# Designs tried in a protein design chat: VH-VL binders against UPF0111 protein PH0637. Part 16

Target 1, 226 residues: UPF0111 protein PH0637, of Pyrococcus horikoshii (o58371)
Amino acid sequence: MIKMQVWKKLFAKSPFKPLIRHAEVVVQTVETLEKALDSWARGDYENMKEYAKKVDDLEDIADKIKSELRDSITSKLLMPVQRTDILEYLHMQDKIADAAEDTAKWLLIKRNLDSIPNDIKDIILKMGKESIKAAKLVYEAIKQLDNVLESGFAEKEIKKEYKIIKQIEEVESKIDGLDSKLMEIVFTSELDWKDGLYILNIARTLSNISDKAKDTAERIRVLMNK
Short names: E, the ipSAE of ESMFold2; O, the ipSAE of OpenDDE; V2, 0.75 times the mean of E and O plus 0.25 times the DockQ between their complexes.

## First folded at step 4 (VH-VL)

Design q20 (from p15 with heavy chain F54Y Y60R N61Y; framework fv_polzastobart; at its last look DockQ between E and O 0.82; V2 from the best seeds 0.00; counts 0 for: pae E 4.8 > 2)
Fold by OpenDDE, look of step 5:
Structure q20 (fold): chain C 226 residues (1-226), chain A 123 residues (1-123), chain B 107 residues (1-107)
Amino acid sequence: as target 1 above (226 residues)
Amino acid sequence: QITLKESGPTLVKPTQTLTLTCTFSGFSLSTRGVGVSWIRQPPGKALEWLASIYWDDDKRYNPSLKSRLTVTKDTSKNQVVLTMTNMDPVDTATYYCAHTSYLPGDYVRFDYWGQGTLVTVSS
Amino acid sequence: DIQMTQSPSSLSTSVGDRVTITCRASQGISSYLAWYQQKPGKAPKLLIYKASTLESGVASRFSGSGSGTDFTFTISSLQPEDVATYFCQQYNTFPYTFGQGTKLEIK
């Protein structure tokens, strides 16, 4: 963990450096969730449980970093961006990790998955993979935003940033498509409502990962227009 | 390289318990993603999945026969044992054990089989 | 349980002919279907999995297609060694189930 003094030093160099550090932990959180989902699909509850715990731990770390960053950003800091904009971005970025944690919590509530068809599991896994892609793109986006700033808002660098944002939107759209497909399958299948509810909530929380990624991208747009 | 062989009685009386042993080589049940399954086939009829056991000692049973089936493993001996209680003439079949691959995205398939053993249930 | 229905139950054809076997599932199973070959007195042999993926070491004359409920197994050019009973198997929904089989003979 980085001390408050270290955060202040990082902010002095760039207002985005601390956000990049937080984004790294968010990516790790979602990557760990993917491992949990893999174990989940295989029916390996014990390993799934361990990964779920790690997701929880990483989310806690992300929260701690967020809190430290909030405390370190004061009116005394000379920054090229407004404090409120940075905090709003940080909040949205942190919600990505929160959504991952919510997904992990749902994975834990059912041990036996014999009643869950493999095609449904497959869609969930695909949603998980796309969610990781979304989180990684957010990480790339905030790094690129730092480049935009360092270049003095060069048009070429701004274009690169918008390209990444577009990719995030595309991933979110893909996940929405998967979610719709999943809902159709769940409601036309012979699944009981308990299993249906279980699967739909996993899908909901996974979709929320990409939704928050998209929201984070929108905050980046705001930052670029300041 | 992978081989499996079923062993046990070939004749069982009604109401008795069948115990079959699968001895295998070329793989280990300590390997993640690996399992052994039991499948039977009555003469001239379709195949029926009975049970599976995996590396983590997770077990799956055919729901229609679950109350009669038990599967266990001895990883050190490369053996899997199937027990089936209350045997009936209708249970007369060739019993197979098979290597079971559980891969992400592909899930379960039976890629290697034993030669099978015919078990006859008769008075 | 998902019922798997194969058609035809038996087939007699000539060497070199194209052979087509169908398998229908009572409900959607996506692409989680396997095809097995069983020669007389032998154990089944896996030929195709995930509806269309050829198992390693299997001849290229064997192929599979389909998704959802309707699947097709094809031998492009029948060989004498292909005389066997063929089974489809779904592994989408527990418990996994097999078709009744198609007995293939040569005239």
Scores: ipSAE 0.535, ipTM 0.819, lowest interface PAE 1.0, mean pLDDT 92
Fold by ESMFold2, look of step 5:
Structure q20 (fold): chain C 226 residues (1-226), chain A 123 residues (1-123), chain B 107 residues (1-107)
Amino acid sequence: as target 1 above (226 residues)
Amino acid sequence: QITLKESGPTLVKPTQTLTLTCTFSGFSLSTRGVGVSWIRQPPGKALEWLASIYWDDDKRYNPSLKSRLTVTKDTSKNQVVLTMTNMDPVDTATYYCAHTSYLPGDYVRFDYWGQGTLVTVSS
Amino acid sequence: DIQMTQSPSSLSTSVGDRVTITCRASQGISSYLAWYQQKPGKAPKLLIYKASTLESGVASRFSGSGSGTDFTFTISSLQPEDVATYFCQQYNTFPYTFGQGTKLEIK
């Protein structure tokens, strides 16, 4: 209940400020995942495991914030934007953290990485860095949306918002290219089928981070249209 | 300046165990991303990687020799020790230790080498 | 294990000549290939890594190229101090393996 009061006060200041608070935890989640991926690529299972545990903890925090925000929005709270639009944005943004946790869970599955070639590990690392960049751009995008609202939807601020959205789409496109390259290498190499499945599932979860970032950016377009 | 030096016996009898020590300076095995590797070169033949040990005590062995090899480190003495059991005349080679910097994107094998020590296995 | 095959096994040429050594991997290794120089009586020295990147302090007459399975090492103008055996080494797939070497001599 006390948390509900805090969130209600933030909603009164701006419908987007609570979403910015949630996005801060999402960024921490993906930044921690980056450290897990770096440790994974080096074959440092114990450090990777510790970062993966932290990813899980941060995702739990993000999910708890989502639940508290959902409970804090009632039909009687006067808002300049529709309740359903806020909740749909929050759902998509929270899925970024979920996807990061999925990646971390897959990293934990295989302790011995000697059978995984370096070129495959390097592509996974590149996909991870781009996916995390996409998630950070979402944070910038929701902050900029607050600026758009405060300016009364000034054309200058709207243009800044669309630039950020375009950057998210460019990053997602890069990840699609890396994913295609990875699939070619996996299917033309001498990997046993379990290693192939392991690698392709990691790639899928990384792609899902950027896909959810792009979906979240599309919800910003909806929020700008009032 | 990174330097490494191999020390140990130069003559070993068949079936005996070889113990070689790599003493190094200019880096520490407590530093993240650092490793030391053992490589040998039989006379007139290709270099063959034997074993590696890293800052986090992760160890890797050539699969064809794994049952005969043990690598350990002493970070306080800046030393890595290779033990190879059941020596045979075919194991006659120059044995090197080498530094490895383990950085993503710049992964380089064997960037600084010791001078090597010739180990002869004969009666 | 990935087999690395160098050609030629031995080469004799004149000061100032262009030298080319090839290295072929038994399966794809992307660009994860290094070249080493071993002068008579000395330890191997890393010259090139990631197929084409010169190690710091290495003379610009040395170069490398290639990707996948086929790689080339070049000395643009041979110098007397370049008499050595040259080795390629893949580091894409564990265990990391070396070519048999190319002995370079001056006529």
Scores: ipSAE 0.231, ipTM 0.667, lowest interface PAE 4.8, mean pLDDT 87
Fold by ESMFold2-Fast, scan of step 4:
Structure q20 (fold): chain C 226 residues (1-226), chain A 123 residues (1-123), chain B 107 residues (1-107)
Amino acid sequence: as target 1 above (226 residues)
Amino acid sequence: QITLKESGPTLVKPTQTLTLTCTFSGFSLSTRGVGVSWIRQPPGKALEWLASIYWDDDKRYNPSLKSRLTVTKDTSKNQVVLTMTNMDPVDTATYYCAHTSYLPGDYVRFDYWGQGTLVTVSS
Amino acid sequence: DIQMTQSPSSLSTSVGDRVTITCRASQGISSYLAWYQQKPGKAPKLLIYKASTLESGVASRFSGSGSGTDFTFTISSLQPEDVATYFCQQYNTFPYTFGQGTKLEIK
């Protein structure tokens, strides 16, 4: 939706401002997935389907922005960081939206949602909320990285960035804990085996959202190392 | 103050269709997290949940009775209607409508109930 | 469907006594259990949800505990107005199911 010339102007100001724009769409994608999960938990297949389709559309927009950004980075543009480091960051950030799309695809496989018990739905919804926190923290991290650059890599701004990275790691740890509780419930329940596979794959793809957020945060460490 | 009241026929013959109306006040069935449920109780027996309808027109039915049940709402009239086909003497019960507070993954609460209406199925 | 079994089916005790009613689920329901009070000729009233959370406006003498398959409902000091039938209800697994009820009377 943004013209190529706008991207080039943003890159001229900062290598990170275009990445912030991409991160906004990634956040919207994960927030829309939470709406799909809410409908899913209520047994509302039709509304869940509509939100799942919107997740797919937003991920397509994120991919389009990623391609536009890749094409806008040229040898004529003077940047304080390497082009390849920026592209590797962008690739990891985009994988967060990919994980959200994968989750939406798994939700769509099953029509009878009432066979899933509330204790399982509760954990899945909590994993979803933590995934949104991870995506929003990535957005805060890339904005803070722009502040690090504008400050000339001042120690105070670098320390603030590490605080955000630690929060992303904490969210990933919480999701791992939720996933462990879910595995125990699924294993000890009288849940149909197909419903078990369905739930385990939803959990896996939700966990991937925070895993990719953590991977993206590791790329930020690379970008901070001049 | 939330209030609900059931209305409809008190006598129904076998094979006929029962239609009950729940008229409510003190809340809107367009408010997120709000629903109305139908629950019945045969004389001297346990409660049995029949159906629920929610703010977004999502409908849930007890699987054992699903083929016989329809629930609809008219938010402008503050009414919810339950229809149950092919009535049998075993369906004789007091029928209640209840305000339902729903938070996915957390709770389903039937927190305010109508007075109930006794429906007798007899020839 | 999950079967909810209450014990005892009826009990008679004195004002001021501690009353305990139990509810057992045929399979695990975590903490997704509610307790209702039904006085003679009246509609049920929600007392407790999520096994142990007291509904707003309900007297503090009522409490609930338990998780998984075994649940307990307690009245710490029975009052005359507590004469009623008490029902447990699970909402972990669809469809929602109720226990058969426990009739509480005063001697």
Scores: ipSAE 0.355, ipTM 0.713, lowest interface PAE 3.7, mean pLDDT 89
ESMFold2 (binder alone), look of step 5: mean pLDDT 91; pTM 0.915

Design q26 (from p15 with heavy chain D56N D57S K59R; framework fv_polzastobart; at its last look DockQ between E and O 0.86; V2 from the best seeds 0.00; counts 0 for: pae E 4.7 > 2)
Fold by ESMFold2-Fast, scan of step 4:
Structure q26 (fold): chain C 226 residues (1-226), chain A 123 residues (1-123), chain B 107 residues (1-107)
Amino acid sequence: as target 1 above (226 residues)
Amino acid sequence: QITLKESGPTLVKPTQTLTLTCTFSGFSLSTRGVGVSWIRQPPGKALEWLASIFWNSDRYNNPSLKSRLTVTKDTSKNQVVLTMTNMDPVDTATYYCAHTSYLPGDYVRFDYWGQGTLVTVSS
Amino acid sequence: DIQMTQSPSSLSTSVGDRVTITCRASQGISSYLAWYQQKPGKAPKLLIYKASTLESGVASRFSGSGSGTDFTFTISSLQPEDVATYFCQQYNTFPYTFGQGTKLEIK
């Protein structure tokens, strides 16, 4: 805790500012994926393709920020926290954008979208909206971590951070529930096997968004220990 | 107010192509979530959905008739056209066009209908 | 394709009576079902969608219930203007399919 105070005063730069910028791009990536999902559900292949391409572009931007931050963190400068902890946080946060990109890639492999039932579309769209909540909560969590540092690890700020972490866990649990309902629909319907495979992979990659958000929250717990 | 009206031939010979036009007012086919559908009803029988076309030019045709059906739109004229090839006496029906409200995961509503046009297929 | 079966195919009853029509889907359709009223010589009119949601401007005596495969349409107190054929329609799975219709008449 004292180590972090000393580093901030010496260098006049928070190590969390670039992580906050990276998280902002991650949110934009997941929000853009939701637009792709909306077009997908409406049978609008061309708009879906356009948004899927934007998801890929945003993930590339996130990756570039990650690489630049990794290079600066691995410098020989004295750090307020262990470098490996910051790098593991960054790695998990970036995986959220990777999961969004994977989802977009799965959307693109099917051109005829009219065979997907409305009950399946309903659950997939709900999973997408919950994924946005997960990404935004990660963004709030990393911003709150900067507040924890600025306050000198004040009890009130630490409690606020733990509340955000708990909300991320609740979103992941909700998505898991939606995924279970989806699996039941897929296995009790007369869906063509290829449509079944398609839907299950979209659901898997969407679930990965919240899984990686939860993993990112666990890294924040590590960063707050002592 | 939303209104739709079907127009086209009332008598078609077997093997000929049927072309029906739906002319509408009170809405635009450029509006997100809006489409026009074609539904037919043989005398005394159930309704059968034929085809839909939406604001984004997405088109869905009934698989049992897919090779025979084409649906197109002219957004500037407020018209949707249904073309059905190789007509047979069993295709004798009242043909309707209907305003279609579409929200994925929630509803597909045929909420305003034209008066319908009876098409008789006979030699 | 999903087959929609209505029961009964026809019924005749008195003004003021409660009328119940059922619709069964050959596969689960969740709540993605609509009910239409068709008066003689006229186009169908949407009454209910999403199994139980009443369309704007439709009289409150009409109601719907059910989910999955079994659905019910009810008229709480039959009026003379309700003489019509009623159709259920699923929109969960493409292609959209209609029931065979139930013809309602007054004795």
Scores: ipSAE 0.347, ipTM 0.739, lowest interface PAE 4.0, mean pLDDT 88
Fold by ESMFold2, look of step 5:
Structure q26 (fold): chain C 226 residues (1-226), chain A 123 residues (1-123), chain B 107 residues (1-107)
Amino acid sequence: as target 1 above (226 residues)
Amino acid sequence: QITLKESGPTLVKPTQTLTLTCTFSGFSLSTRGVGVSWIRQPPGKALEWLASIFWNSDRYNNPSLKSRLTVTKDTSKNQVVLTMTNMDPVDTATYYCAHTSYLPGDYVRFDYWGQGTLVTVSS
Amino acid sequence: DIQMTQSPSSLSTSVGDRVTITCRASQGISSYLAWYQQKPGKAPKLLIYKASTLESGVASRFSGSGSGTDFTFTISSLQPEDVATYFCQQYNTFPYTFGQGTKLEIK
């Protein structure tokens, strides 16, 4: 009951304030995943495991916030946007945290990384850095959407929103390029197939973070439409 | 200031077991990402990496010699020990220990080396 | 295992001359290559890592370039103290492997 009143008060200020609170946890989740990746690349399994557990905990928090938001939204809330549009955005934004947890689960599977070449680890780390950038841009995008609404859809604020959306698309494209290069290295190298599948699944979950960031940006366009 | 020094026998007979100790200072094997590696150089030939042991006790052996090599550490004494079984005259070489880093962006290289110890395998 | 092939195996040149040594990897190693100098009776000394980054305290006449499979080591102006054997080493994929060496002499 306590959380119902908190969320209802935030919705009364803006339909986007609760989504901003969820996005803060999503950013923390992806930032923690980057630390897990750094530890993973240096072969520090115990430190990586600690960060991977924290990623799981943060994803649980994001899921709890999602559930509380769904419970707090009723047909009686007077909002300038439809309930279904808010929930669809929340669903996409939550999938960013889900993808980060998927990456963490894959990192935990292999303790010994001596068979993984350094150029592969370097690409994975670069993808991680771009994934955190994508999640931070989603956070900036939902904050800017709140500014757009508060300004009464001023053209200057709408232009700022599209600039952020363009940056998300550029980051997603960069991650796609890194993923393609990694795939080529794995299939043209002398890796054991189990190691190749392990690496490609890590890359796929990292790529999914940016894919969901891009999908979330597309939902921002829907939320801007009257 | 990082220093390493190899110690142990300089002459062993074929089939015997070689035990070499690397004693170091200026760094700790408890530091994340730090390791010690063993590398050998037969007279007039290329260097060959043998084994590495890291702060987290992970150890790596050259696959061509894996069954012959054991590497252990004593972090409190700043020592790493290499044991190599079934020595043969072709194993005659200068044996080095080296400081090794396993850091993102500057992955494993041998940045500080001991003076080396020549081990001769003969009757 | 990744084979590292150096060229030439030896060379003689004059003080002040530019020296070039090449190293080829049997498969891609990105930029994960180091260069070492070894003087007779001494331990190897790291000069360059990550293909082109000069180790601290190493003279600026030494440089490296390349990525992928083909790498070059250069001494811009040979000095008498540079007489040594030079080795490349890949550290992309274990086992970490070295080139056979290039023996550098003064004419």
Scores: ipSAE 0.236, ipTM 0.689, lowest interface PAE 4.7, mean pLDDT 87
Fold by OpenDDE, look of step 5:
Structure q26 (fold): chain C 226 residues (1-226), chain A 123 residues (1-123), chain B 107 residues (1-107)
Amino acid sequence: as target 1 above (226 residues)
Amino acid sequence: QITLKESGPTLVKPTQTLTLTCTFSGFSLSTRGVGVSWIRQPPGKALEWLASIFWNSDRYNNPSLKSRLTVTKDTSKNQVVLTMTNMDPVDTATYYCAHTSYLPGDYVRFDYWGQGTLVTVSS
Amino acid sequence: DIQMTQSPSSLSTSVGDRVTITCRASQGISSYLAWYQQKPGKAPKLLIYKASTLESGVASRFSGSGSGTDFTFTISSLQPEDVATYFCQQYNTFPYTFGQGTKLEIK
């Protein structure tokens, strides 16, 4: 773990570099969730459980980093961006990892998936892939934001950033479509209510990953306009 | 090359228990995504899935027969055993075991079959 | 249980003809449908899975299409060796179920 003094040094160089470090752990968290979902779909509960635990561990690391960053950002630091804006961004970015953790927790609730149709599983997997894509795009966005800053807000770099943000929005829209489809299938299927609730909560938490990604992208817009 | 072979009694009396063994080669039930399934077919009729067992010991039975069916595996011997209790003449059929693949996106398919064994239930 | 209904139950065609068999599911099964060929006295042989994917080693004259509830199996040019009973099978939802079969003969 990076010591507080190291964070201060990074902030002195760029206000976004510490956020990028946090984003890296967030991406690792969602990537690990993807592995958990894959195991889940295969009916491999033991491996799924292991990956779910790793997701939890990574989320804890992300939280720790967030806390350290909050503590390191003081009024004494000369930053080109406002402290409040950085903290708001960090909070939204961290919520992506939280949503991944929530998903992992739900995966653990049910061991046997015999009663879950494969088409439903497929939709969940698709939702997972898209949600993870959104999280990864956030990572790209914050890195690009650093480039925007380093370039002195060059128009070309700003355009690249907006392109990434648009991609995040498109992914979120796609997930919304999948969620609607899933809901229709769940409510028209012969699934019992327990299974229905189980699947819908997995979908909800997965969708929340992309929602928080979109929120994070919005915070980036705010940062670019100040 | 994947091969499967069913073995067991070909004649069973009503109310008796049927025990069939599937011996296979060319694959292992220790391999992730691998399973063995039992399917039967009454003479001149459609196929009916009975049960499946997978590498992780997960077992799936047809609900209509769940109370009568037990499937077990011996990975070291490359064998799967099906037990069906309280046999009735209506259970007369050719019984097959089949290699089963369970992978994300493809899930369950029966890509290799044994030759089948005709089991007649009669007094 | 999901009911699988095949049509027709039987058909007789000539060598070289195009053959079409349909399978309807009582509820949506996405693309999780397989087609099998069973010759007399033999075990079923997997031909197509995931509605349209040919199993390895299967002749290209066999094809499948469809999604949801309606599926089609096609032989582009019937050969003498294709005389058999064909079955569809869904593997979307337990219990997995088969169609009643289509007996294909040559005139």
Scores: ipSAE 0.594, ipTM 0.835, lowest interface PAE 0.9, mean pLDDT 92
ESMFold2 (binder alone), look of step 5: mean pLDDT 90; pTM 0.917

Design q30 (from p15 with heavy chain D56N N61Y, light chain S30R F94Y; framework fv_polzastobart)
Fold by ESMFold2-Fast, scan of step 4:
Structure q30 (fold): chain C 226 residues (1-226), chain A 123 residues (1-123), chain B 107 residues (1-107)
Amino acid sequence: as target 1 above (226 residues)
Amino acid sequence: QITLKESGPTLVKPTQTLTLTCTFSGFSLSTRGVGVSWIRQPPGKALEWLASIFWNDDKYYNPSLKSRLTVTKDTSKNQVVLTMTNMDPVDTATYYCAHTSYLPGDYVRFDYWGQGTLVTVSS
Amino acid sequence: DIQMTQSPSSLSTSVGDRVTITCRASQGIRSYLAWYQQKPGKAPKLLIYKASTLESGVASRFSGSGSGTDFTFTISSLQPEDVATYFCQQYNTYPYTFGQGTKLEIK
């Protein structure tokens, strides 16, 4: 956690620098979830549990930073963008970490992992890997937005930002495709109904990571437009 | 035509690290749905799957051995490398690499195998 | 881990005979089962995958059936070149696991 004085000074330099700090923790949260998913796929409940708890810890840190940033921004601070738009961005970005935490909580529900078919585990792992890419692209996008501001909203920097936003949309589309394939496998298999519910909820919360990344990218469009 | 061949030491001392290379031809490990797997067979015993690596660099390890195993690929050399640490006499086996065809929801096939290499772990 | 149990462990019969080998999984594996042939000193050869699908180039006298936990491998008319050890393998769940093998020989 950073003290409020430090956040206020950072906001004075750029409305986006504090958001970049928050995005760093969001990336760590999703990367840690990937490690939990790797252990889960191997049937290693104990290591999965350790990584899942670390995901919870990192999400708590992200949420605390969000609260500090919210408290540090003031209506009296002269900014090139509206305070409410920055807070809405921060909320969307934080929801990425929330989705990662939700996924970790679902992983912990089941101890005997041997009943889950390999083709299901493979798709879940691919969704996890793409989720890391989505989180990292959000981090790149908020950093690029700072460059847009520093350049005085120069066209070339704006174009670079739109390319990153498009990449986030493409990753979300890929995850949607994987989720659709997973649904087909679950519904056509002889999977136990409890395992079906377990997998469907893991997939839903994983898909939500990229959905929130896409929502965050839409908030960047708002921050770029007056 | 798909061919694979294992290479590496035939004798390893206890506690040493084993490194085996699978050199292949007739396919690319950049092709979607393609992987290479490592399977071993102790003399007179059942086959045991060790690890798989796929075109997208997805890696899967046998949980009982995961802490000891690393699999990597070099697509430009048409090679897959298996590293296994802390070798023990019980690890004495013929080690195979196999072309792996994968289609989610349908199959996983070890459809072409190398000739195998016998690795003896003894002091 | 899913345990794969084959029966019988060994079998001796005559050329032209119908040969049946069974494989049982300790839990449901749907149809994600393969059969391999291994001749002495050689690598295994894939014969059947997805329980009943014959691999390209494999002789039609080989067939497989079953789903869930109980599977059967059949050679309709045994030929001399069929002398080998046969293994079943599940790929439903990591780790992939193999049966202990069935040694087939001619009297």
Scores: ipSAE 0.000, ipTM 0.478, lowest interface PAE 15.0, mean pLDDT 88

